# Designs tried in a protein design chat: VH-VL binders against q0aze0. Part 427

Target 1, 268 residues: q0aze0
Amino acid sequence: MKIILVNNRFKENTEKKAQEIAGQLSALNVEVIIDNGLDEPYAGTVDFIMVLGGDGTMLRAARRYGQRAIPVLGVNMGTVGFLSNIEINELAEYLPLILREEYSLEARMMLEVAVFQQQSLLTRVFCLNELLLRSNSPRMLSFALEISGQKLEPYRGDGLIVSTTTGSTAYSLSAGGPIADPQLDAFIVTPVASHIINKRPLVVSPEREISLHLLEEREAIIGIDGQIKMDFGAENRVLIKRAPHPLLMVNLKAKPFFTSIDRSLQRQ
Short names: E, the ipSAE of ESMFold2; O, the ipSAE of OpenDDE; V2, 0.75 times the mean of E and O plus 0.25 times the DockQ between their complexes.

## First folded at step 19 (VH-VL)

Design MM26 (framework fv_inotuzumab)
Fold by ESMFold2-Fast, scan of step 19:
Parts: C-alpha cells; sequence; structure tokens
Structure MM26 (fold): chain C 268 residues (1-268), chain A 123 residues (1-123), chain B 112 residues (1-112)
C-alpha cells in the first residue's frame, strides 16, 4: 500500500507528526510519500491520501490530487474545520480500518476553471470551494455572466463567486449566499456587493457551463479557494464547469453537517 | 487605498500579556494573509508568525509557540496578535504586514505594512 | 531553520554610487513551480519597512528603476545603480520558501 501524507510546511507540528506517522506506516510495510507542498505533486500511483492539518491543507490536497479518484482523509491537527473527519489522537484507533479499506466515501463535487486569453487556454485549475472574480482596484467591475449560453443582464459591483456546495459555507456565505447540503451537486452563483438592485444568488445545475468576462478595462483578479490568484483583464474569459471527478472524502466517523454549521453560526 | 492601521503603544510589566490589533481596509480581507514582524532596539527584523485570513490557519515561529496567539475577525477586517508571559526581550516595535502572494499562501512578499506598535516591557 | 546572511553588514557610500548588497541562504530557495520566494525591503528608523523587490528580480510598482534584484538558488543580489539621498537606509532580504520565514540580519547603507 502506498499513502501520501500531505502536511503544511508552515506548521512545525505537522512536519514532526508526518515523520512519526511515516515511521509507523513503514513498520507496517506501507510505502509513504510526504508532500509538504515544496515539490511537484507525486506522479506515481497511490492508494490513499492522508491530510494532516486544517481546511487549508485539505484545499491544497484537493487541488493537487482530487481528480485522481483516490480516497482522501482529513486528520485534524488542532484547528477546528469542516473538511477533517478524525482528530490526530484518534488516528491509531482508525489506522487498522484504513489499511483494511473499511470506510465509506463521500463524493464532493469540484470545479474545473479554464482561463483563456482571447482563443488561447492559459490555465486549467481544479478547486473544491469556489472561484472569486473581484476588482483589484477601488473601481467596481462591469462584467458579463453567461449560463449555458444564456446571457444575463450585465453585472456591476465588486465581483462574483461561483461556488460548489462544499464552498457554500466559505466565501459565498460571507457574500450572502445560501448554505447548501454538500451531498448535493450544484453551482451557487453569488454576487459580491452588486450595485444593481435585485441581483440574487443563483443555484444552478452542475451540468451548466458558466462563463465570465469583463465589459470594461479594469484591474481584476480571479481567486481560487483563497489560495491562488490570477490577473484578469478585458481580453480574458473564464469558463467554469463541474470537474470530471469528485473529491472522494473518507468517512470513518459521523460528522453532522447541519448541527456543526448551526453551532458555528451561533459562535459568529 | 490599501491601509493597515495598528493599535497604539503599550507598556507592560514582565509576565503580563499584550494584544495588538491591525485593521485592514481598501481590499478584500480574506484574499491576503497577515503576518507579524518585530524589531527590538538595535536588532534586525524578526518574523513572528502569520494567519491565513481565509482558512483561519495560523503559523508561529517555534520560539513564540505557546506564547503567541493570532486571530482574525472578518466582520471588522481586523487581525489580532496576543503575546503572553512578556519578558524584557519582547520590547520591540511590532508590525503587521500583508502577504501579496499569487500562488501558495504565506509565501510573501509583504507589500503593505502597518505603522508599527511599540511594546515596552519594564518593571 | 534556513539561515540568511547578508553581506556586507554595513557600508558607506556617496550619492551617485553603485551599491551592491548580497544575500546568501543556507538552502536553495527554489519552489516546485520554479518560483523563488526572495524579497528585499528598505527600512528607515521610525517608519514601516517598504517592499522593493519580490520573486528575486521583480520590482514593485512605484519603486524607482535604480533598484534591481538578481540571483538564483542560494545567492541573491540587490543593486542600486545610482544611490540617491533617500536611499540611505537599512536593507533586508526575506526568504519565504522554507518555514520559518527568515530575514537577513540587515545591511546599513550610510553616508560617506
Amino acid sequence: as target 1 above (268 residues)
Amino acid sequence: EVQLVQSGAEVKKPGASVKVSCKASGYTFDDYAIHWVRQAPGQGLEWIGGINTYTGDTYYRRKFQGRVTMTADTSTSTVYMELSSLRSEDTAVYYCARDESYFDYLSGPFDYWGQGTLVTVSS
Amino acid sequence: DVQVTQSPSSLSASVGDRVTITCRSSQSLVYSEGSTYLSWYLHKPGKAPQLLIYDVSRRLSGVPDRFSGSGSGTDFTLTISSLQPEDFATYYCLQATHFPLTFGQGTKVEIK
């Protein structure tokens, strides 16, 4: 069995724990690859991905490995989050189940984001939470939104979020979007500080294609999961589709989504 | 206009705690990490740690582990750094700074800085 | 921790001089995407540090073109082609490739 341990190079505790876990797994004849983000994603075949850290580390793991249809387990290292399933002090208890493949998988949709300059593809990126289009200057944007070739009336405002259902509790929530059951596949399209009265969040089929482009020359950026930023200008177009494969999240113990969200919102 | 505005100077006794604030304006708060850097009198710049404002993840230099806590309040676009068990060696100007990185969070550079907060630890 | 050493620790120069400051890291600063997270800052007493150069050689918008950065791997250089009165300051390099983030000890540029 070959396992990737994904840890955060900026958290010393996760590096030490990754080394410790790698030693324990090697003693059980499990081959371990440590991914701290410094090297390219491991290109070989692996059987399992274990993410040691918070939600940010899971978002990076999903971007790097989410399209490979490999089970991914989030192991919390102290920061409470929505994407981890077990705590680090529970790992020894659950390790036999992991090695025997005795767990269920929860599929989480991902976005495929393709950015073009005129007719040329510049980049293709996958993400778990959302794409954010926003102004990178004090001036508001004027931009066009098309959903499966249907042109909406122009948007004016600070930007737009196109979110997965998993991302409904991230940026989209802060911008006034709905909370969505992550078991559902849907795009949530949430305006950011729209200057046009009655621009509402939209919930659309994940089979739809969403395209965005600027109607005026403005400084803008595209943000991916709050971790990647790209310049976006009037000659650029972005196309957003459901990614070919969902992220396969390992479920070793029940994590009640709705009660967890309810408690989180009461603390805010 | 991008601005980071810090709270005022503090005078503390050894063993006390200090909490310094850094209020951000002029940009989307969750798009940028905020770091804390200090300079003791006659010394160079020293990185303390940072917070990813989107994920809530915090990163502390080992020397400060257990004594420093960084938090972010998205509703007020404010980052706080609390340093406990203060010693005379903690006397320094403390700066918050924005991480401008396009790829891979917490990779610098620090493109905008707060004005600095002088923390004096004396008996 | 990755050590970052600047050379010289201080120098004296006159207006119009070409000034070169070096920064050496104990490990390579190249990231997996080919990026190198090395930046340079100007710091004056009583003021916040100011970013000059990032990603080894990219000048921040608004920074005068007399400032330039170069280097690769472990060896990096900040050059000021013609020193101006406002350039008398302490200069710091910062590596952000490896945790923890590490500043050089600083290079003080003083009037001759």
Scores: ipSAE 0.047, ipTM 0.586, lowest interface PAE 6.9, mean pLDDT 87

Design MM27 (framework fv_inotuzumab)
Fold by ESMFold2-Fast, scan of step 19:
Structure MM27 (fold): chain C 268 residues (1-268), chain A 123 residues (1-123), chain B 112 residues (1-112)
Amino acid sequence: as target 1 above (268 residues)
Amino acid sequence: EVQLVQSGAEVKKPGASVKVSCKASGYTFDDYAIHWVRQAPGQGLEWIGGINTYTGDTYYRRKFQGRVTMTADTSTSTVYMELSSLRSEDTAVYYCARDESYFDYLSGHFDYWGQGTLVTVSS
Amino acid sequence: DVQVTQSPSSLSASVGDRVTITCRSSQSLVYSEGSTYLSWYLHKPGKAPQLLIYDVSRRLSGVPDRFSGSGSGTDFTLTISSLQPEDFATYYCLQATHFPLTFGQGTKVEIK
């Protein structure tokens, strides 16, 4: 059995914990690969991915490995998140179930994001939460949104978010988007500080293709899951569609989404 | 308008502790981590540590581990840094600075800073 | 710890000059998907530091376009294309790819 341990670059104790866990797993005849983000994603065959950190660390794991149909377990290192399933102090209890493959899987849709310069593909990335188009200056953007060939009236404002249902509680929520059941497959399209009165979030079939481009030259950024940033200018176009494979998240214990979001909203 | 406002200057004796506050306003508190950076007289900037205001995670440079404690009070949008067992070489201006976060991800750059708090450690 | 070294430690310049400051890290600062966490700050006595450039080459909103950043891996440069009176200050780079975060020692830009 081969397991990838994904850890956070900013937690010194996470690196130590990853090494401790790797030692324990090696004693059980499990091969361990540590992914701290500094190297290319591990290219070999892998049976399981264990994410040691919070939701941001899970998002990195999803971008690197989510399209490979490998079970991914979120192990929280002290703070409850939406994407973790167990706490680090519970790992010893659940490890036998992991090794015997006694768990259920929950599929979460992902986005495929393709960025073009004129007609040339610059990059293609996958993400679990969202793509954010935003202004990188005090000036608002003017941009075109097209949904499966249907051209909407131009948008004016600070930007736009195209989110999965999993991402409905991240940037989309902050911009006024709806909270969505992550069991649903849908795109949520949420304007950021729109200057056009009554531009509303849209909930769109995941079978549709969404494209964006600027209508005037501005300093803009495309953000992927809050972590990857790409410059976006008037010569660029982005195409967003459902990724070929969902992320397969491991469930070892019940974690009701609605009670988790309710508690989180009461904190703010 | 984004602001980080720090508490006033402190004078301490060697061996004492100091607690500096950094009050945030003009943005969503949980969306930014707060880091602490100091500058001793005639020296450069030195990163001490930070706190992720959303997760509660703390990050301390090893030389301060065991002497520094960072806490966040979400109800008042205030971050505190307490430094104990003070030495004369801890005399410095201490700055808080915000760092965009996304859950446990940190961007690692500081776009707004507090005005600074002078801490003087002398016998 | 990853060491960050700036050069020069100080320089004298006149208004209108092109100024370049270099920052070198003891290890590569490239992270996942090519992200490189290197930022530049301007600091004047009695004032808080201010961010100029982040992610190697991105200007913070409101920062004049005379400031630019470039580099990759371990070698990074801040360029001021035409120095202005308000630019006489000490400049710092910061790496945030590796824990702990480390600043360069600073480069003082003083009037000739």
Scores: ipSAE 0.793, ipTM 0.906, lowest interface PAE 1.1, mean pLDDT 91

Design MM28 (framework fv_inotuzumab)
Fold by ESMFold2-Fast, scan of step 19:
Structure MM28 (fold): chain C 268 residues (1-268), chain A 123 residues (1-123), chain B 112 residues (1-112)
Amino acid sequence: as target 1 above (268 residues)
Amino acid sequence: EVQLVQSGAEVKKPGASVKVSCKASGYTFDDYAIHWVRQAPGQGLEWIGGINTYTGDTYYRRKFQGRVTMTADTSTSTVYMELSSLRSEDTAVYYCARDESYFDYLSGEFDYWGQGTLVTVSS
Amino acid sequence: DVQVTQSPSSLSASVGDRVTITCRSSQSLVYSEGSTYLSWYLHKPGKAPQLLIYDVSRRLSGVPDRFSGSGSGTDFTLTISSLQPEDFATYYCLQATHFPLTFGQGTKVEIK
């Protein structure tokens, strides 16, 4: 059995903890690869991915490995978040179930984002939460949105978010988007500080293709899960689709989504 | 519009603790991390650490681990940095700065800064 | 810790001069997802530091276009194409790819 441990080097002692866990797994004849994000993703075959950290570390794991149809377990290292399933102090208890493959999987849809310059593909990336188009200056953007070939009236404002249902509680929520059941597959399209008063968030089928381009030259960026930034100008267009494979999240214990989000919203 | 306002100058004795505040306004507090950077007289800038204001997760330079504590109060949009076991070498201007760090990633893009707080440690 | 070294430690220049400051890291600052977390700051006595350049070459909105950044891997450069009176300051690079975040020692740009 081969497991990737994905960790965050910025959290105190996470590298040391990853090494400790790797040693324990090796003693059980499990091969371990440690991924701290600095190097390219591990290219070989693996059986399981264990994410040691918070939601941000899970988002990185999803972008790197989510399309490989490998079980991914979030192990919380003391943060508050939505994407972890167990706490680090529970790992020893659940490890026998992991090794015997005695767990259920939740499928979470992902976005496929393709950025073009004219007719040429510049990059293709995958993400779990959202793509953000935003202005990189005080000037608002003017941009075009197409949904499955249907051209909408132009947008004017600070930007646009195209989110998965998992991402509905992230940046889309801050921009006024709806809270969505992460068990549903849908795109949520949320305007950021729109200057057109009747632009509403849209909830659309995950089978649709969403296309964006600028109508006026501006300094803009495309943000992926808040962690990757790419320049976006009038010569660029982006195409967003449902990714070919969902992220397969390991479920070792029940976590109630709706009561968790309800508590979070009331305490703010 | 966006402002970070720090508490006033402090004079402390060796071995004491100091707690500096940084009050944010003009933006959504939970969307940005707050970091602390200091400059001792005649020396360069030194990163101390930062806090994710949404999760409360902290990131401390190892040199300060065990002596520094950062906390965030979302009800007042204020971040605090407490430094204990003060030495004369801790005499410095301490700055808070906001960063677009998202969850576990640190960008180092400190686009707005507080005015600075002079902490003097005297015998 | 990743070591960050600036050169020169100080320089003297006149208004209108082209100024070049270099920053070298002991390890590559390239992140696997294509980002390189290197920023440049200016610091004047009595004021907070000010962000000029981030992601190696991106100029912060409102920063004059005479400031530019370049480089890759371990070697980075800040260029001021035509020095202005307000540019006499100390400049710092900051790496954020590796923990802990580390500033260079600073480069003081003094009037000739």
Scores: ipSAE 0.555, ipTM 0.814, lowest interface PAE 2.8, mean pLDDT 89

Design MM29 (framework fv_inotuzumab; at its last look DockQ between E and O 0.80; V2 from the best seeds 0.78)
Fold by OpenDDE, look of step 20:
Structure MM29 (fold): chain C 268 residues (1-268), chain A 123 residues (1-123), chain B 112 residues (1-112)
Amino acid sequence: as target 1 above (268 residues)
Amino acid sequence: EVQLVQSGAEVKKPGASVKVSCKASGYTFDDYAIHWVRQAPGQGLEWIGGINTYTGDTYYRRKFQGRVTMTADTSTSTVYMELSSLRSEDTAVYYCARDESYFDYLSGTLDYWGQGTLVTVSS
Amino acid sequence: DVQVTQSPSSLSASVGDRVTITCRSSQSLVYSEGSTYLSWYLHKPGKAPQLLIYDVSRRLSGVPDRFSGSGSGTDFTLTISSLQPEDFATYYCLQATHFPLTFGQGTKVEIK
């Protein structure tokens, strides 16, 4: 068995814990790779991914490995979030199950985000939470939204969020988006401070494609999962689709989504 | 408008503690982490540590571990840095600075700074 | 800790001059997904430092276009294409790819 441990470069305790876990796993004849983001994603075959940290770390892991259909376990290390399944102090208890591959999987839809410079692809990213288009100045953006070839009225505002249902409890929620069942596959298109009063979020079928481009020569930024940033101008367009593969989240411990909403969202 | 307003100058004796505040306004407080950076006379900028206002996680430079404590009060949008066992070498202007955060992610880019707080340690 | 070395430590220049400041790290600053957490700051005495460039080459909104950043891996450069009177200050680079965050020693840009 081969396991990747993903940790947070800013959290020394996650690095230390990763080393400890690696030692334990090695003693059990499990091959371990530690990924703190400083290196390229491991390209070889792995059986399991363990994320040590919070939701941000999970998002990074998802972007790096999610398309590979590898079980991913979130192990919380004392932070707030939605994406961890067990706590670090519970790992010892569940480790035998992990090694025996006795766990359930929950498929979470991811986004495929493609950013273009005219007709040239600049980057292609798979992400678990959302794509954000926002102004890089106090001035509002004017941009075009197209869904499956249908051109909506131009948007004017600070920006727009295209989120998965998993991401519904993240930035989309702060922007007034709905809370979505993570077992549902859908896009959530949430305006950010729209010029149109009461501009409502859209829930869009995962079978559709979403396209964005600016209608004016202004400076904007594309944000992905709050971690990747790209300059976005009039010469750019972004195409969003459902990722071809979902993230396979390991469910070792029952964690009902709706019963945790009040507790988890109270801090938001 | 984003603003970070720090507490006033402090004069302390060696061995004492100092607690500097940084009040944030003009943005969602827990969407950004706060770092502390200092500059001693004639020296460059030195990173002390940071606090994630969302997760509560703190990140301290090893040099300061055991002496520095950073806390955040979301109700007042204020971050505090307490430095104990003060030494003459701790005499410096201390700055708080904002860093984008997303859950447990930090960018390490300090886009807005406080005006600075002079802390003088002298016998 | 990752060492960040700036050069030169100081320089004298005139208004209109092209100024180049370099920052070298002891380790690569490349992080996940191609991100490189290197930023540049301007600091004047008695004032708060100001962010100029982040992510190697991204100019902060409101920062004049005469400021530009470039580089990769371990070598980075801040360029002021035409120095203005308000640009005389000390400049610092900051790496945040590796913990702990570390600044360069600074480069003082003085009037010739």
Scores: ipSAE 0.726, ipTM 0.899, lowest interface PAE 0.7, mean pLDDT 93
Fold by ESMFold2-Fast, scan of step 19:
Structure MM29 (fold): chain C 268 residues (1-268), chain A 123 residues (1-123), chain B 112 residues (1-112)
Amino acid sequence: as target 1 above (268 residues)
Amino acid sequence: EVQLVQSGAEVKKPGASVKVSCKASGYTFDDYAIHWVRQAPGQGLEWIGGINTYTGDTYYRRKFQGRVTMTADTSTSTVYMELSSLRSEDTAVYYCARDESYFDYLSGTLDYWGQGTLVTVSS
Amino acid sequence: DVQVTQSPSSLSASVGDRVTITCRSSQSLVYSEGSTYLSWYLHKPGKAPQLLIYDVSRRLSGVPDRFSGSGSGTDFTLTISSLQPEDFATYYCLQATHFPLTFGQGTKVEIK
């Protein structure tokens, strides 16, 4: 059995914990690869992925390995999150179930994002939460949105979010989007500070293709899961569609999504 | 619009502790981590550590581990840095600076800075 | 862990000059998905530092276009195409790919 341990680049304690867990797994005849993000993704056959960190670390693991149909378990290091399933102090309890493959899997849709310069593909990335188009200056953007070839009236504002249902509680929520059951598959399209009164969030089929381009020269960026930034100008176009494979998240313990989000909203 | 306002200058004796505050306004507090950076007289900038205001996770440079503590009070949008067992070498201007975060991800880019707090350690 | 060295440590220049400052890291700063966490700051005595360039080459909104950043891997450059009076300052690079975050030692740009 081969397991990848994914950890956060800024947590020295997480690196030490990853080494400790790797030692424990090696004693059980499990081969361990530690991925701290500095090297290329491990290219070989992998049976399981453990993410040691919060939701941001899980998002990186999903972009890096999510299209490979490998079970991914989020292990929380002491703070609440939406994408972790067990706490680090529970790992010893659940390890026998992991090794015997006695768990259920929850499929979470992902986005495929392709950025073009005119007709040439510049990059293709996958993400679990969202793509954010935003202005990188005080000036508003003017941009075109097409959904499955249907051209909408131009947008004018600070930007747009195209989100999965998993991402409904991230940037989309802050911009006024709906909270979605993460077990549903859908795109959520949420305007950011639109100057057009009737521009509302849209919930569309995950089989739709979404295209964005600027209608005037502006400084803009495309953000992926809040972590990757790409320059976006009038010569660029982005195409967003459902990724070929969902992320396979491991369920060892029931996660109270609705209770967690309800409590989170009361903090405001 | 975005402001980080720090507490005033402090004079301390060797062995004492100091607690410096950094009050944030003009943005969503939980969307940015706060780092602390100091500059001793005649020296360059030195990173001390940071705190993720959303997760509560702290990150300390090893030489300060055991005598630095960073805390965040979300109700007042204020971050504190406490440095104990002060030495003359700790005399410096201490700055807080914000760093865009996304859950436990940190960009590591310090885009807005507080005005600085002079801490003088003398006998 | 990761050391960051700036060159030169100081330079003398006149208004209108092109100024180039180099930052070299002891290890690659390339992270997952090609991200490179290298930023540049301007610092004047009695003032807070201010961000100029982030992610190697992105200029912060409001920073004049005479400032530009370039580089990859371990070698990075800040260029000021036509030095202005307000640009006489100390410049710092910061790497944030590796823990702990590490500043270069600084480059002081002085009047000739």
Scores: ipSAE 0.823, ipTM 0.914, lowest interface PAE 0.8, mean pLDDT 91
Fold by ESMFold2, look of step 20:
Structure MM29 (fold): chain C 268 residues (1-268), chain A 123 residues (1-123), chain B 112 residues (1-112)
Amino acid sequence: as target 1 above (268 residues)
Amino acid sequence: EVQLVQSGAEVKKPGASVKVSCKASGYTFDDYAIHWVRQAPGQGLEWIGGINTYTGDTYYRRKFQGRVTMTADTSTSTVYMELSSLRSEDTAVYYCARDESYFDYLSGTLDYWGQGTLVTVSS
Amino acid sequence: DVQVTQSPSSLSASVGDRVTITCRSSQSLVYSEGSTYLSWYLHKPGKAPQLLIYDVSRRLSGVPDRFSGSGSGTDFTLTISSLQPEDFATYYCLQATHFPLTFGQGTKVEIK
């Protein structure tokens, strides 16, 4: 059995804990690869991914490994997030179940994001929470949103968020979008500080294709899961689709979504 | 307008402790971590550590481990750095600076800085 | 710790000059998905440091176009295309890819 341990680059004690866990697993004849983000993602066959950290660490794991249909377990190292399942002090209790594959999986929709310059593909990335288009100057943006080839009235404002239901509790919520049940598959399209009256958040079928491009020359940025940034200008467009595979999140411990909303959001 | 306002200058004896405050305004406090950076006389900038105000996690450079404590008070939008067992080498201007966070993720980009707090350690 | 070395340590220049400052890291600063956490700061005596450039080349909103950053891997540059009177200061690079965060030693840009 081969497991990847994903940890946070800033938190030195997470690296030490990952080494300790790797030692314990090696004693059980389990091969362990540690991914702190400094090397290319492990390309070989892997049976399980364990994320040691919060939701930000889970987002990186999802972008690197989410399309490989590998079970991913969130292990919280201190502060409970939306994407962790167990606490680090519970890991020993649940480790036998992990090794015997006695757990359930919850699927979470991901975005596939393709950025073009004119007709040329520049990059394709995957996203668990959201894509954010935002201004990178004091000036507002003027931009076009197309949904399955249908051009909406132009937008003018600070930007736009295209979120999964999982991402509905992140930037989209702060910008006025709805909280969505993560068991639903949908895009949530939330304007950021729109100057156009009556631009409201949209909930859109996951079968749609969403396209964005600027209508004026402006400095803009596309942000992915709050962690990846790409320059975006008048010769660019971005195409957003449902990713081919959902993230497969391991469920060892019941985490009722609706009763946890206020507790998890108190810090926002 | 984003502001980080620090407490005033302090004079301390070797072996004492100092606690510097950094009050944030003009933005959502828990969307940004706070880092502490110092500059001793005639020296460059030195990173001390930081605190993620969203998670409460702290990050300390090893040379300060055991002597520094960083805390955050969300109700007052204030971060504190306490440095103990002071030495003359700790004489410096201490700055707080913010770093946009996304849950436990930090980029380490210090986009706005406090005005600085002079801490003088002398016999 | 990752060492970050700036060159030169000081320079003299006139208003209108093109100024180039380099920052060399002892290890690659490339992180997951190509992110490179290298930033540049301006610092004047008695004032707080000011962010200019982050992610190697991305200008903070409101920073003048004369400031630009470039580089990859271990080698980075800050360029001031036409030096202005307010640009005489000490410049620092900061790497945040590796823990702990480390600054370069600084480059003082003085009036010639």
Scores: ipSAE 0.826, ipTM 0.911, lowest interface PAE 0.8, mean pLDDT 91
ESMFold2 (binder alone), look of step 20: mean pLDDT 92; pTM 0.948

Design MM3 (framework fv_inotuzumab)
Fold by ESMFold2-Fast, scan of step 19:
Structure MM3 (fold): chain C 268 residues (1-268), chain A 123 residues (1-123), chain B 112 residues (1-112)
Amino acid sequence: as target 1 above (268 residues)
Amino acid sequence: EVQLVQSGAEVKKPGASVKVSCKASGYTFDDYAIHWVRQAPGQGLEWIGGINTYTGDTYYRRKFQGRVTMTADTSTSTVYMELSSLRSEDTAVYYCARDESYFDYLTGTFDYWGQGTLVTVSS
Amino acid sequence: DVQVTQSPSSLSASVGDRVTITCRSSQSLVYSEGSTYLSWYLHKPGKAPQLLIYDVSRRLSGVPDRFSGSGSGTDFTLTISSLQPEDFATYYCLQATHFPLTFGQGTKVEIK
């Protein structure tokens, strides 16, 4: 068995903890690859991915490995999060179930984001939460939105978010989007500080294709899961569709989404 | 208008503790981590640590571990840095600075800074 | 800790001069998906530091276009194409790819 351990670069002691866990797994005849984000994604075959950190670390793991149809387990290192399933101090208790493959999988849709310069594909990335188009200056954007070939009236404002249902509690929520059951497959399209009266969030079929381009030259950026930035100008077009494979999240114990989000919202 | 406003200058004796505040306004507090950077007289900038205002996670440079504590109060949009067991070499201007965050992800880029707080440690 | 070294430690220049400051890291600063967390700051006595350039080459909104950043891996450069009176200051690079975050020692740009 081969397992990838994914850790983050800022979380206190995560590299030491990853090495400790790798040693324990090696004693059980499990080969471990540590992914701290510094190298290219591991290119070989693996059986399982264990994420040591919070939701941001899970999002990086999903971008790197989510399209491989490999089980991914979020292990919380003591922080608040929606994408972790067990706590680090529970790992020893659940490890036998992991090794015997005694767990269920929850599929979470992902976005496929293709950025073009005119007709040429510039880059293709996958993400679990959202794409954010935003101005990189105080000037508002003017941009066009198409949904499955249907051209909407132009948007004017600070930007637009195209989110998965998993991403409904991230940037989309901050911009006024709805909270969605992550078991549903849908795109949520949420405007950011729109200057046009009554531009509302849209909830659309995951079979739709969404395209965006600027109507005038501005300093704009495409953000992926809040972590990757790409320059976006009037020569660029972005195409967003459902990724070929969902992220396969490991469920070892019940983690109720609705009580978790309710508790989070009551704190505000 | 984004602002980070720090508490006023402090004079402390060796062995004492100091608690400096950094009050944020003009943006969503939980979307940015706050870091602390100091400059001792005649020295360069030194990163001390930071706090993720959304998760509550703290990140400290090892030389300050055990004597620095960072906390955040969301109700007042204020971050505090407490440094204990003060030594004369802790005399410095202390700055808070914001860092765009996304859950437990941080950029490590400081786009807005507080005005600075002079902490003098003398007998 | 990743060591960050700036060159030169100080320089003398006149208004209108082209100024180049180099920042070298002891390890590659390239992170996941090609992200490189290297930023440049201007600092004057009595004032807070000010961000000029982030992600190696992205100019912060409002920063004059005479400031530019370039580089990759371990070698990075800040260029001021035509030095202005307000640019006499100390410049710092910051690496944020590796924990702990590490500033260079600073480059003081003094009037000739």
Scores: ipSAE 0.786, ipTM 0.901, lowest interface PAE 1.2, mean pLDDT 91

